# VHH binders against Methionine aminopeptidase (map), part 23

Target 1, 301 residues: Methionine aminopeptidase (map), of Saccharolobus solfataricus (p95963)
Amino acid sequence: MTEDELNKLLLAGKIAAKARDEVSLDVKASAKVLDICEEVESIIIENKAFPSFPCNISINSEAAHYSPTINDEKRIPEGAVVKLDLGAHIDGFISDTAITISLDSRYQRLLDASKTALEAAITNFKAGLSIGEIGRVIEKVIRAQGYKPIRNLGGHLIRRYELHAGVFIPNVYERGLGVIQSDSVYAIEPFATDGGGEVVEGKSITIYSLKNPNIKGLSSRENELIDFIYTRFNYLPFSERWLKEFSTNVDELRNNIKNLVKKGALRGYPILIEIKKGVVSQFEHTVIVKGDSIIVSTKSL
Below, E stands for the ipSAE of ESMFold2; O stands for the ipSAE of OpenDDE; V2 stands for 0.75 times the mean of E and O plus 0.25 times the DockQ between their complexes.

## First folded at step 9 (VHH; framework vhh_7d4b_2)

Design r4 (from q6 with S50R; at its last look DockQ between E and O 0.92; V2 from the best seeds 0.77)
Fold by OpenDDE, look of step 9:
Structure r4 (fold): chain B 301 residues (1-301), chain A 121 residues (1-121)
Amino acid sequence: as target 1 above (301 residues)
Amino acid sequence: QVQLVESGGGVVQPGRSLRLSCAASGFTFSYYNMGWYRQAPGKQRELVARISGSGGDTNYADSVKGRFTISRDNSKNTMYLQMNSLKPEDTAVYYCAAGRYYKFGLEYDYWGQGTQVTVSS
């Protein structure tokens, strides 16, 4: 990792943290999720970065992957537990962070479970440590609070223009997952729930990414869309909201996206829902491992 | 030393049944989503069926709905695919896969070597 690369990582983290901390204050009952996410993404862009992925705003039993669509009218319900998940990148150097806001004080312990677990994970995070041990730490904290960790959803290794780089950071102990590497970037994101501790796929897809730009048999317009996506987002996740410059016809755009997913050119990410419809909390930071030290790039200023 | 080993494949006539098994080792089986994929000659690999870690959620490709059933026994670290009313178009190499959800999407970290299923008259 060069100094320039590190600086970009740190700046990206700072920008994401700023967006997180400012917009989280706007999470309230009856607020439009579209307004919140557009504000997040606007702050990131105004600060000369790009969103690492579309702003996620998942509510109650929704654990992850909900991002508003074009003209989305969804609002935050009374008493909701809201997960705001966002990230900024500079030149592909990625940050990833999340917080949970509860509009019901009865869920404060649930929030504390994942928040405390994240802090504990970071405290123990170091090069050479077994990744499974991080899972053990997270699991212990969450269970001690009387909640369940989500077993099949977790953190990940981050690389340039690669949000998920093939290493899973679990919320439960697992053996044989390798060790934390120096000169690497990780997202740590404990999930806690009062449900079953497992997520499943919902029916809705609101986030996409380029999967295969070399699919044969596409129309000229489809190829133009692929080029548009690749040029702007590379292989990072995107929202249909970000494609307005390509087409102002929403139905046409959605149809093209659907067809490209069907043809294998794009990947769609379903909303993840807790299997027993339990309420979910999440906190997340990006951690840079540098020798014997770690840097939390997304910490609050 | 993660290992996924498929078995139960073979040659059958249309309308017959097969039951595939996938024996898993080297990881905590119950924490992973499991899936069956297949790849026919000249075609892309496609999802056949998937099952959540607890077995509480399943999903099938439209082409196999009503004919195939995915299940798992976590006490035996084994996943199954019951294939009924087999058709020639079901001919493919069937792969066992294990994965988890990352921030975006289900990623299959582990794959078996595959087992051949041939449906022909």
Scores: ipSAE 0.757, ipTM 0.890, lowest interface PAE 0.7, mean pLDDT 96
Fold by ESMFold2, look of step 9:
Structure r4 (fold): chain B 301 residues (1-301), chain A 121 residues (1-121)
Amino acid sequence: as target 1 above (301 residues)
Amino acid sequence: QVQLVESGGGVVQPGRSLRLSCAASGFTFSYYNMGWYRQAPGKQRELVARISGSGGDTNYADSVKGRFTISRDNSKNTMYLQMNSLKPEDTAVYYCAAGRYYKFGLEYDYWGQGTQVTVSS
C-alpha cells in the first residue's frame, strides 16, 4: 500500500464518518427516507468524494439493500429501528460504515449487542488471526445479550473499486476461512436480531451494478446507458437516482434498467429481510491493517 | 477441505423423474444458502433453484417451477433436487453451489464438479 493510497482511504473514511454522524441526527419518525439518503450523498459529494454505493436505509426486519428510488415517498415509522449504511470513495479507495438508530427504547439492548460486538471484533483484529475467530468474538457477544447473529451475511475484504474482494468476515464462528492479511482493508459489520438469525431476499430491488458491459444485441440507447454507468460508477453499485443526468423520463429509465438486468448486463440486489421478521441491528467500520497495527478509517472525529 | 459432491444423475426418458443429491463437507452446512445450477452444451450456466440455510425459503427458475422441488436435510449435510416431468430441454450438467451474502449480492463460494442429466428416448 502506498502513502497516497493510505491517505485516500483515510480521507474517504473521515468523509463517510462525517456524513454518518451528521445525518443520523435527522433519523426521526415521519422523516422521508429519500431526504435522509440524499443528505448523506450530498455531504459526501460536497467533501469531494463519491458515494461508494447508494445510501442504504433499512428498517426493522430489513437488514440491508434498500435505497430510495426517484420520488420515493417512504417515511420512517414510529418506533422504528433504522440501519443507516453508507460509504465514500476517492479514486476507488473505499470506506464502508453503518449505524443503527432506534426510535423505540425497548430495542436499546439489541443495538448494544451489535455495537459491542463490533468493538470487540476491532479490539481482536490483527494480521495473522484466523478469520473465523473474529466470527467467534462477534457471536459470543451477541448471544450473551440474548440475541442471534445473522449467520449468512457478514463483512468483507475491500480493494480498489471492489466492495467485495472475495474474503468473508463472519458474524459466527467458522473454520477454514484463512487469516487476516496485512496491507489490507476490511469491513467488519456485526448484525444482531431477535429473529432467526438468517436473511433471505425480499422483492424490492433498488440497487444495481454493472455485471457485463459486453452483452451483444443491445439497442443504441442501452449501450449508451451501459457506457454512462461504466464511466461514472465503474463496477460499484448505483441507484436509479444517480441516472437522472442520462434520462429525465423515469419510466423509460426504469424499463432500460429492467431490460439490462434481464439481458445480464446489470445485476440487481434485492432487499435482505430477516427470515422470521425479527428486528435487526447493525454497526460497521472499515479497518485498515498496516503492518502490526490497525486503523479504523471510519471512526468518529 | 470443502467438498460438494453431486449424485443421482443419469439418462432418463421424457416424463420421468430423477432425484439429485449434493453431499457437503468441510464447512458449516446450515450457515450457507444452497443452489442448483445447470449448464447445457453451448449455453451459459443458469440458476435452477435456491434454498435458504434453514430451508425456510425457496426460489425457482420459471422453466422448472411446478416440476422441480429443492430441499435440504441439515442433519445429513445434504441438499436435494426432485426433478419431475423431465423434458429434453432439462438435459444439462447440474451443479451444486453454496454461498452467503456479502455486502452486495449472494456469492457462491463453493461449487461441485457436476452430475450429468440426460433426457432422451
Scores: ipSAE 0.677, ipTM 0.861, lowest interface PAE 1.5, mean pLDDT 93
ESMFold2 (binder alone), look of step 9: mean pLDDT 88; pTM 0.895

Design r5 (from q6 with N33H; at its last look DockQ between E and O 0.91; V2 from the best seeds 0.00; counts 0 for: pae E 2.1 > 2)
Fold by OpenDDE, look of step 9:
Structure r5 (fold): chain B 301 residues (1-301), chain A 121 residues (1-121)
Amino acid sequence: as target 1 above (301 residues)
Amino acid sequence: QVQLVESGGGVVQPGRSLRLSCAASGFTFSYYHMGWYRQAPGKQRELVASISGSGGDTNYADSVKGRFTISRDNSKNTMYLQMNSLKPEDTAVYYCAAGRYYKFGLEYDYWGQGTQVTVSS
């Protein structure tokens, strides 16, 4: 890792943290999720970065992957537990962070479970440590609070222009996951729930990514869309909201996206829902491992 | 050290049944979302069926709904696919896959070698 690369990572983390900390204060009942996410993404862009992925705002039993669509009218309900998940990147150097806001004081312990687990994970995070042991740490903390960790959803290795680089950071102990590597970047994101501790896919898809830009048999317009996506987002996740410059016809745009997913050019990501409809909390930081040092790039300023 | 081993494939006539098995080792089986995929000659690999870690959630391709049943026995680290009323268009290599959810989507970390299923009169 070069000094320049490190600086970009750190700046990306700082920008994401700023957006997170500023916009999280705006999470309230009856607020439009679209307004919140547009504000997050606007702050990131205003600070000369790009979103690593579309702003996620998942509510109650929604664990992850809900991002507002074009003209989304969804609002935050009373008493909601809201997960705000966001990230910024500079030149592909990615940050990833999340915070949970509860509009019901009864869920404060649930929030504390994930938050404390994240802190414990970071405290124990070091090069050479078994990744499974991080899972053990997280699991112990969450269970001690009387909640369940989500065992099939977790953190990940991050690489340049690769949000998920093939290494899973679990919220439960698991053997054989390898060891933490120096000069690597990880997202640590404990999930806690009062449900079953497992997520399943919902029916809605609001986030996409380029899967295969070389699919044959596409129309000229479809190829133009692929080029548009690749040029702007590379292989990072995107929202239909970000394609307005390509087409102002929402129905046409959605149809093209749907067809490209069907043809295998794009990947769609369903919303993840807790299997027993339990309420979910999440906290997340990006951690840079540099030798014997750990840097939390998304730590609050 | 991770292994997924498919078995139960073969040649059958239309209307007959087969039961595929996938034996898993080297990872915590119950934590993983499991899936069956198939790939016919000249076609893309496609999802056939999938099942959550606990077995509480299942998904099927439209083409196999009502005919195929996916299940798992976590005590045996094994996933199954009961295939009834088989059709010639079900002919393919069937693959077992194990995955988890990341921030964005299900990633299948492990794949089996595949087992051939041939349906012909």
Scores: ipSAE 0.636, ipTM 0.840, lowest interface PAE 0.9, mean pLDDT 95
Fold by ESMFold2, look of step 9:
Structure r5 (fold): chain B 301 residues (1-301), chain A 121 residues (1-121)
Amino acid sequence: as target 1 above (301 residues)
Amino acid sequence: QVQLVESGGGVVQPGRSLRLSCAASGFTFSYYHMGWYRQAPGKQRELVASISGSGGDTNYADSVKGRFTISRDNSKNTMYLQMNSLKPEDTAVYYCAAGRYYKFGLEYDYWGQGTQVTVSS
């Protein structure tokens, strides 16, 4: 890792933390989800970075993968438990962070479970440690609070322009996952629930990424859309909200996206929902492993 | 060592049935979302069916709905695919896969070597 690469990672982390901490104050009953996510994205852009993925707002039993659509009218319900998940990048050097805000004080212990698990995981995180032992730490903390960790969703290795670079950071103990590497960047994101501890796909798809730009047999318009996506977002996830310059006809745009997913040019990411409809909490930081030390790039300032 | 081993493939006539099995070892089976994929000659690999770690949620490709049934037995670390009313277009190599969700996407960490299913007269 060069000094320049490290500085970009740290700055991207600082910008994401700023957006997270400022916008979390606007998460309240009746607020539009669209307004919250656009505010996050605006702060990131105003600070000379780009969102590394569309801002997520996931409510109650929704664990991940909802970002508002064009003209989205969804509002935060009374008493909601809201996951705000966001990230920034500078030249493909990525930050990824999340918090949970509860509008219902009865869920504070659930929030504490995933938050304390994140703190414990970071305290134990070091090069050479078995990745499965991080899962044990997270699992132990969450279960001690009377909740279940979500076992089929977890953290990940991050590389330049690769939000998910193939290494899984579990929320439960498992052996055979290898060891934490020095000179690497990881997202650590405990999920806790009062439900069954597992996510499944819902039907809503609001987040996409480029999968294969070389699919043959596409129309001229479809190829133009692929080029637009690659030029602006590379392989990072994007929202239809970021494609308005390409087309003002929302129905046509949505149909083009749907067809490109069907043809294998784009990948869609369905909303993830707790299998028993239990309430989900999440906290997440991006961590840089450098030598024998750990830097939390997304820590609050 | 992680292993996913498919069995139960073969050559059958249209309208007949086959049952595929996937025996898993070397990892905690119940933690993983499991899937059956297939790849026909000259085609892209496609999802056929998937099942959650607990077994409580299943999903099917439109082309197999009503004909195929996915199941799992976590006490035996085995996933199954019951394939009824087989058609020539079901001819493919069938792969067992195991994965978990990253924040943006299901990623299959483990793959079997595949078993051939051929549906012909």
Scores: ipSAE 0.555, ipTM 0.814, lowest interface PAE 2.1, mean pLDDT 93
ESMFold2 (binder alone), look of step 9: mean pLDDT 88; pTM 0.888

Design r6 (from p4 with G53A; at its last look DockQ between E and O 0.89; V2 from the best seeds 0.67)
Fold by OpenDDE, look of step 9:
Structure r6 (fold): chain B 301 residues (1-301), chain A 121 residues (1-121)
Amino acid sequence: as target 1 above (301 residues)
Amino acid sequence: QVQLVESGGGVVQPGRSLRLSCAASGFTFSYYNMGWYRQAPGKQRELVASISASGGSTNYADSVKGRFTISRDNSKNTMYLQMNSLKPEDTAVYYCAAGRYYKFGLEYDYWGQGTQVTVSS
């Protein structure tokens, strides 16, 4: 990792943290999720970065992957537990962070479970350590609080322009997952729930990414959309909200996206829902491993 | 060492049934979503069916809905695919896969070697 690369990672983390910390204060009952996410993304852009992925705002039993659509009228319910998940990147150097806000004091302990688990994970995070041991740490903390870790959803290795680089950071112990590597970037994101501890796919898809830009048999317009997407987002996830410059016709845009997903050019990501409809909390930081030290790039300023 | 071993494939006539099995080892089976993929000659690999870690949720390709049933027995570290009313277009190599959800989506970390299913008159 070069100094320049490190600086970009750090700056990206700082920007994401700023957006997180500022906008999290706006998470209130009856607030529009679209307004919140647009503010997050606006802050990131205003600070000369780009969103790593569309702002996620998942509520209650929604664990992950909800991002507002065009003209989304969804509002935060009373008493909601809201996961704000966001990231910024500079030149493909990615940050990823999440915070949970509870509008019901009864869920504070649930929040503390995942938050404390994240802190414990970071404290133990070092090069050479078995990745499974991080899972053990997280699991122990969450269970000690009387909640369940989500077993089939977790953190990940991050690389340049690659949000998931093939390494899973579990929230439960599992052997044989390899070891933490120096000069690597990881997202640690403990999920806690009062449900079953497993997520399933919902029906709604609000986030997409380019899967195969070389699909044959596409129309001229479809190819144009792929080029538009590739040029702006590369293989990073995107929202239909970010395609307004391509087309102002929402129906046409959605149809094109749907067709491209069907044809295998795009990948759609379903919302992930807790299997027993339990409430979910999440906290997340990006950690840079540099030799024997670690840097939390998304720490609060 | 992680292993996924498919079995149950073979040659059958249209309208007949097959039951595929996938025996898993070397990882915590119950933590993973499982899936069946298939690849026909000259075609891309495609999802056939998937099942959640606990087995409480399933998903099927439109082409196999109503004919195929995916299931799992976590006590035996085994996943199954019951294939009924088989058609010639179901001819493919069927692969077992295990994965978890990342940000974003389900990623399959482990794959079997595949088992051949041939449907022909």
Scores: ipSAE 0.549, ipTM 0.795, lowest interface PAE 1.0, mean pLDDT 95
Fold by ESMFold2, look of step 9:
Structure r6 (fold): chain B 301 residues (1-301), chain A 121 residues (1-121)
Amino acid sequence: as target 1 above (301 residues)
Amino acid sequence: QVQLVESGGGVVQPGRSLRLSCAASGFTFSYYNMGWYRQAPGKQRELVASISASGGSTNYADSVKGRFTISRDNSKNTMYLQMNSLKPEDTAVYYCAAGRYYKFGLEYDYWGQGTQVTVSS
């Protein structure tokens, strides 16, 4: 890792932490999810970075992967448990962070479970440690609070322009995942639930990414859209909300996206829902492993 | 050492049934979503069916819905695909796969070697 790369990672982390901490104060009953996520994304852009993915806002049993659509009217319910998941990048050097806000004090222990698990995971995080042992630490903390970790969703290795670069950071003990590498960047994101401890795909797809820009048989317009996507987002996820400059006709835009997913040019990411509809909490930081130490790039300022 | 081993493929007449099995070892089977993919000659590999880690949720490609049933037995570390009312267009190599959700992606980390299913008169 060069000094320049480290500086970009640290700055992206600070910007993401700023957006997270400022916007979480606006998560209130009846607030539009669109307003919340646009505020996150605006803060990131105003601070000279780009969102590394569309701001996620996931409510109650929704664990992940919902971002508002164009003209989205969804509002925060009373008593909601809200996961705000966001990130920033500078030249593809990524930060990824999340916080849970509960509008129902009865869920505070659930929030504490994933938050404390994250803290414990970070305390134990070091080069050479078995990755599965991070999962053991997270699992132990969450279960001690009376909840279940979500076992089929977890953290990941991050590389330049790659949110997930081939290494899984589990929320449960697992063998055979290798060891934490120095000179590497990881997202650690415990998920806790009072449900079954597993996520499944819901029907809603609001987040996409470029999968294969070289699919044959695309129209000139379709190739132009792919080029627009690649130029602005590379292989990072994007929202239809970020494509308004390309097309203002929402129905036409959505049909183009749907067709490109069917043709294999784009990938869609369905919303993830707890299988028993249990309530989900999440806390997440990005950590940089440098020598024998770690730096939490998304730590509050 | 992770292994996914498919079995149960073969040659059958249209309208008949086959049952595929995928035996898993070397990882904690109950933590993983499982899927069956297929690839016909000259075509892209496509998802046929998927099943959640507990077995509590399933999904099917439109072309097989109502004819195929995915299931799993976590006590035996095995996934199954019951294929009824087979058609010539079901002819393909069938692969089992295991994966989990990463940031913005279900990635199938492990793949089997595949088993051939041929539907012909």
Scores: ipSAE 0.638, ipTM 0.844, lowest interface PAE 1.6, mean pLDDT 93
ESMFold2 (binder alone), look of step 9: mean pLDDT 89; pTM 0.897

Design r7 (from p4 with Y108W; at its last look DockQ between E and O 0.92; V2 from the best seeds 0.76)
Fold by OpenDDE, look of step 9:
Structure r7 (fold): chain B 301 residues (1-301), chain A 121 residues (1-121)
Amino acid sequence: as target 1 above (301 residues)
Amino acid sequence: QVQLVESGGGVVQPGRSLRLSCAASGFTFSYYNMGWYRQAPGKQRELVASISGSGGSTNYADSVKGRFTISRDNSKNTMYLQMNSLKPEDTAVYYCAAGRYYKFGLEWDYWGQGTQVTVSS
């Protein structure tokens, strides 16, 4: 990792943290999720970065991966537990962070479970440590609070223009997951729930990514869309909201996206829902490992 | 040391049944989503069915819905695919996969070597 690369990582983290901390204050009952996410993404762009992925705003039993669509009218309900998940990147150097806001004081312990677990994970995070041991730390904290960790959803290795680089950071102990590497970047994101501790796929897809830009048999317009996506987002996740410049016809755009997913050019990501409809909390930071030191790039200023 | 081993494949006539098994080792089986993929000659690999770690949730491709049933026994670290009313179009190499959700979707961390299923009159 060069100094320039590190600086970009740090700046990206700082920008994401800023967006997180500012917009989290706007999470209120009856607020439109679209307004919140557009504000997040606007802050990131205004600070000369790009979103690493579309702003996620998942509510109650929604654990992850809900991002508003074009003209989304969804609003935050009374008493909701809201997960705001966002990231900024500079030149592909990615940050990833999340915060949970509860509009019901009864869920404060649930929030504390994942928040404390994240802190504990970071405290123990070091090069050479078994990744499974991080899972053990997280699991212990969450269970001690009387909640369940989500077993099949977790953190990940981050690389340039690669949000997921093939390493899973678990919320439960598991052997054989390798060790934390120096000169690497990780997202640590404990999930806690009062449900079953497992997520399943919902029916809604609001986030996409380029899977295969070289699919044959596409129309000229489809190829143009692929080029547009690749040029702007590379292989990072995107929202249909970000394609307005390509087409102002929403139905046409959605049809094209659907067809490209069907043809294998794009990947769609369903929202993730807790299996027993339990309420979910999440906190997340990006951690940079440099030798014996750990830097939390998304830490609040 | 992770291993997924498929078995139960073979040659059958249309309308017949097969039951595939996938024996898993080297990881905590119950923490992973499991899935069956298949790849026919000249075609892309496609998802056939998936099952959550607890077995409480299943998904099927439209082409096999109502005919195939995915299940798992976590005490035996084994996943199954009951294939009924088989059609020639079901001819493919069937692969076992294990994975978890990262941010934005299910990632398949481990794959088996595959087992051949041939449906022909």
Scores: ipSAE 0.772, ipTM 0.894, lowest interface PAE 0.7, mean pLDDT 96
Fold by ESMFold2, look of step 9:
Order: structure tokens, then C-alpha cells, then sequence
Structure r7 (fold): chain B 301 residues (1-301), chain A 121 residues (1-121)
């Protein structure tokens, strides 16, 4: 890792933390999810970074993977438990962070479970440690609060322009996952629930990424969209909301996206729902492992 | 370390049945989504069916709905695919896969070597 690359990672982290901390104060009953996520994304852009993925806003049993659509009218319900998940990048050097806000004080212990698990995981995070032991730490904290960790969703290795670079950081103990590497960037994201501790796919798809830019048999317009996506977002996830510059005809745009997913050019990411419809909390930081040191790039300012 | 071993493939006539098994070892089986993929000669690999870690949720490709049934037995670390009413179009190498969700995707971390299924007169 060069010093310039590290500085970009640190700055992306600070910008994401700023957006997270400022916008979380606006998560209130009746607020439009679109307004919240556009504010996150605007803060990131105004600070000369780009969102590394579409702002996620997941409510109650929704664990992950909902981002507002164009003209989205969805609003925060009264008493909601809201996961706000966002990230920034500078030249492909990524930050990834999340916070849970509860509008119902009865869920405070659920929030504390995932938050404290994240803090404990970071305290124990070091090069050479078994990755599965991080999962043990997270699992122990969450279960001690009377909740279940979500076992089929977790954190990940990050590389330049790769939000998911293949290594899984579990929320439960596992052996055989290898060790934490120096000169690496990881997202650590405990999920806790009062449900069954597992996610399944829901029906809504609002987040996409480029899968294969070389698909044959596409229309000229479809190929133009692929090129637009690649030049703007590389392989990072994107929202239809970020494609308005390409096309102002929303129906045409959505049809093109759907066709490109069907043809294998794009990948869609369905919303993830807790299997028993339990309420989910999440907290997340990006950590940089440099030599024997750990830097939390997304810590609060 | 991690192993996924498929069995139960073979040559059968159209209309007959086969049951594929995937024996898993080296990881905590119940924590993983499991899936069956297939790849015919000259075709892209495609998801056939998937099942959640608990077994409480399943998904099927349209081409196999009503004919194939995915199941798992977590006490035996084994996933199954019951394949009924087989058609020549089902001819492919069938692969077992295990995975979990990273933030923005189901990632199939582990794959078997595959088992050949041939449906021919």
C-alpha cells in the first residue's frame, strides 16, 4: 500500500463518516427514504468523493440492499429500526460504513448488541488472527444480549474498485477461513436480530452492478448504457437514480436495466429480509490493516 | 479443508428420475446457502435451485419448477436434488455450491467438481 493510496482511503473514510453522522440525525418518522439517501450521496459528492455504492436504507426486518428508486415515495414508519448504510470512494479507494437508528426505545438493546459487537471485533482485529475468531467475538457479544447474529451475511475484504473482494468476515465462529492479512482493507459489519439469524432474498431489486460488459446481441442503446455504467462506476454497485444523466425517460431506462440483467450484462441485488421477519440491527466500519496497526477509516470525527 | 462432493449422476432415458447428492465437509454446513448449478456444452452455467441454510426458503429456475426439488439434511451435511420427468434439455454437468451474502451479493465460496447427467434415448 503506498502512502497516497492510504491517504485516499483515510479521506474516503472521513467523508463517509461525515455523511453518516450528519444524515442519521434526519432519520425520523415520515421522512422520505429518497430524501435521506440523496442527502447522504450529496454530502459525499460535495466533499469531492463519489458514493462507492447506493445509499442503503433498510427498515425493521429488511437487513440490507434497499436503495430508493427514482421518485420513490417510501417513508420511514413510526417506531422503525432503520439501517443507514453508505460508502465513499476516491479513485476506487473505498470506505463502507453503517449505523442503526431506532425510533422505538424498546430496541435499544438490539442496537447495543451489534454496536458493541463491532467495537469488540475492532479491538481484537489484527494481522495474523484467524478470521473465524472475529466471528466468535461478534457471536459471543450478540448472544450475550439475548439476540442472534445473522450467520449468512457478513463483512468482506475490500480492494480498489472492488467492494466485495472475496474474503468473508463472519458474524459467527467458523474455522478454516484463513487469517487477516496486513496491507489490506476490510469491512466489519455485525448484524443482530431477534429473529432466526438468517437472511433470504425478497422481491425488490434496486441495486445493480456491471457483471459482463461483453454480452452479444445487445441493442445500440443497451451498449451505450453499458459503456456509461462502466466509465462512471466501473464494477461498483449503482442505482437507477444515478443514470438520469444517461436517460430522462424512466420507463425506457428501467426496461433497459431489466433486459441487461436478463441477458447477464448486469447483476441485480435483491433486498435481504430476515427469515422470521425479526428486527435487524447493523453497525459497520471499514478498517485498514497496515503493518501491525489497525486504522478505523470510518470512525466518527 | 472444504469439500463438496456430488454423486448420483448418470445416463437415463427421458421421463425418468435421478437424485443428486452433495456431501459437504470442512465448514459449518447449516450456516451456508446451498445451490445446484448446471452447465451444458456450449452454454453458460445456470442456477437450477437454491436453498437457505435452515432449509426454510427455496428457489428454482423456471425451466425446472414442478419437476425438481431441492432439499437438505443438516444432520448429514448433505444437500439433494430430486430430478423428476427428465428431459434431454436437462443434460449437463451439475455442480454443488455453497455460499453466503457479502454486503451486495450472494457469493458462492465453495464448488464441487460436478457430476454428469445425460438424458438420452
Amino acid sequence: as target 1 above (301 residues)
Amino acid sequence: QVQLVESGGGVVQPGRSLRLSCAASGFTFSYYNMGWYRQAPGKQRELVASISGSGGSTNYADSVKGRFTISRDNSKNTMYLQMNSLKPEDTAVYYCAAGRYYKFGLEWDYWGQGTQVTVSS
Scores: ipSAE 0.643, ipTM 0.851, lowest interface PAE 1.8, mean pLDDT 94
ESMFold2 (binder alone), look of step 9: mean pLDDT 91; pTM 0.922

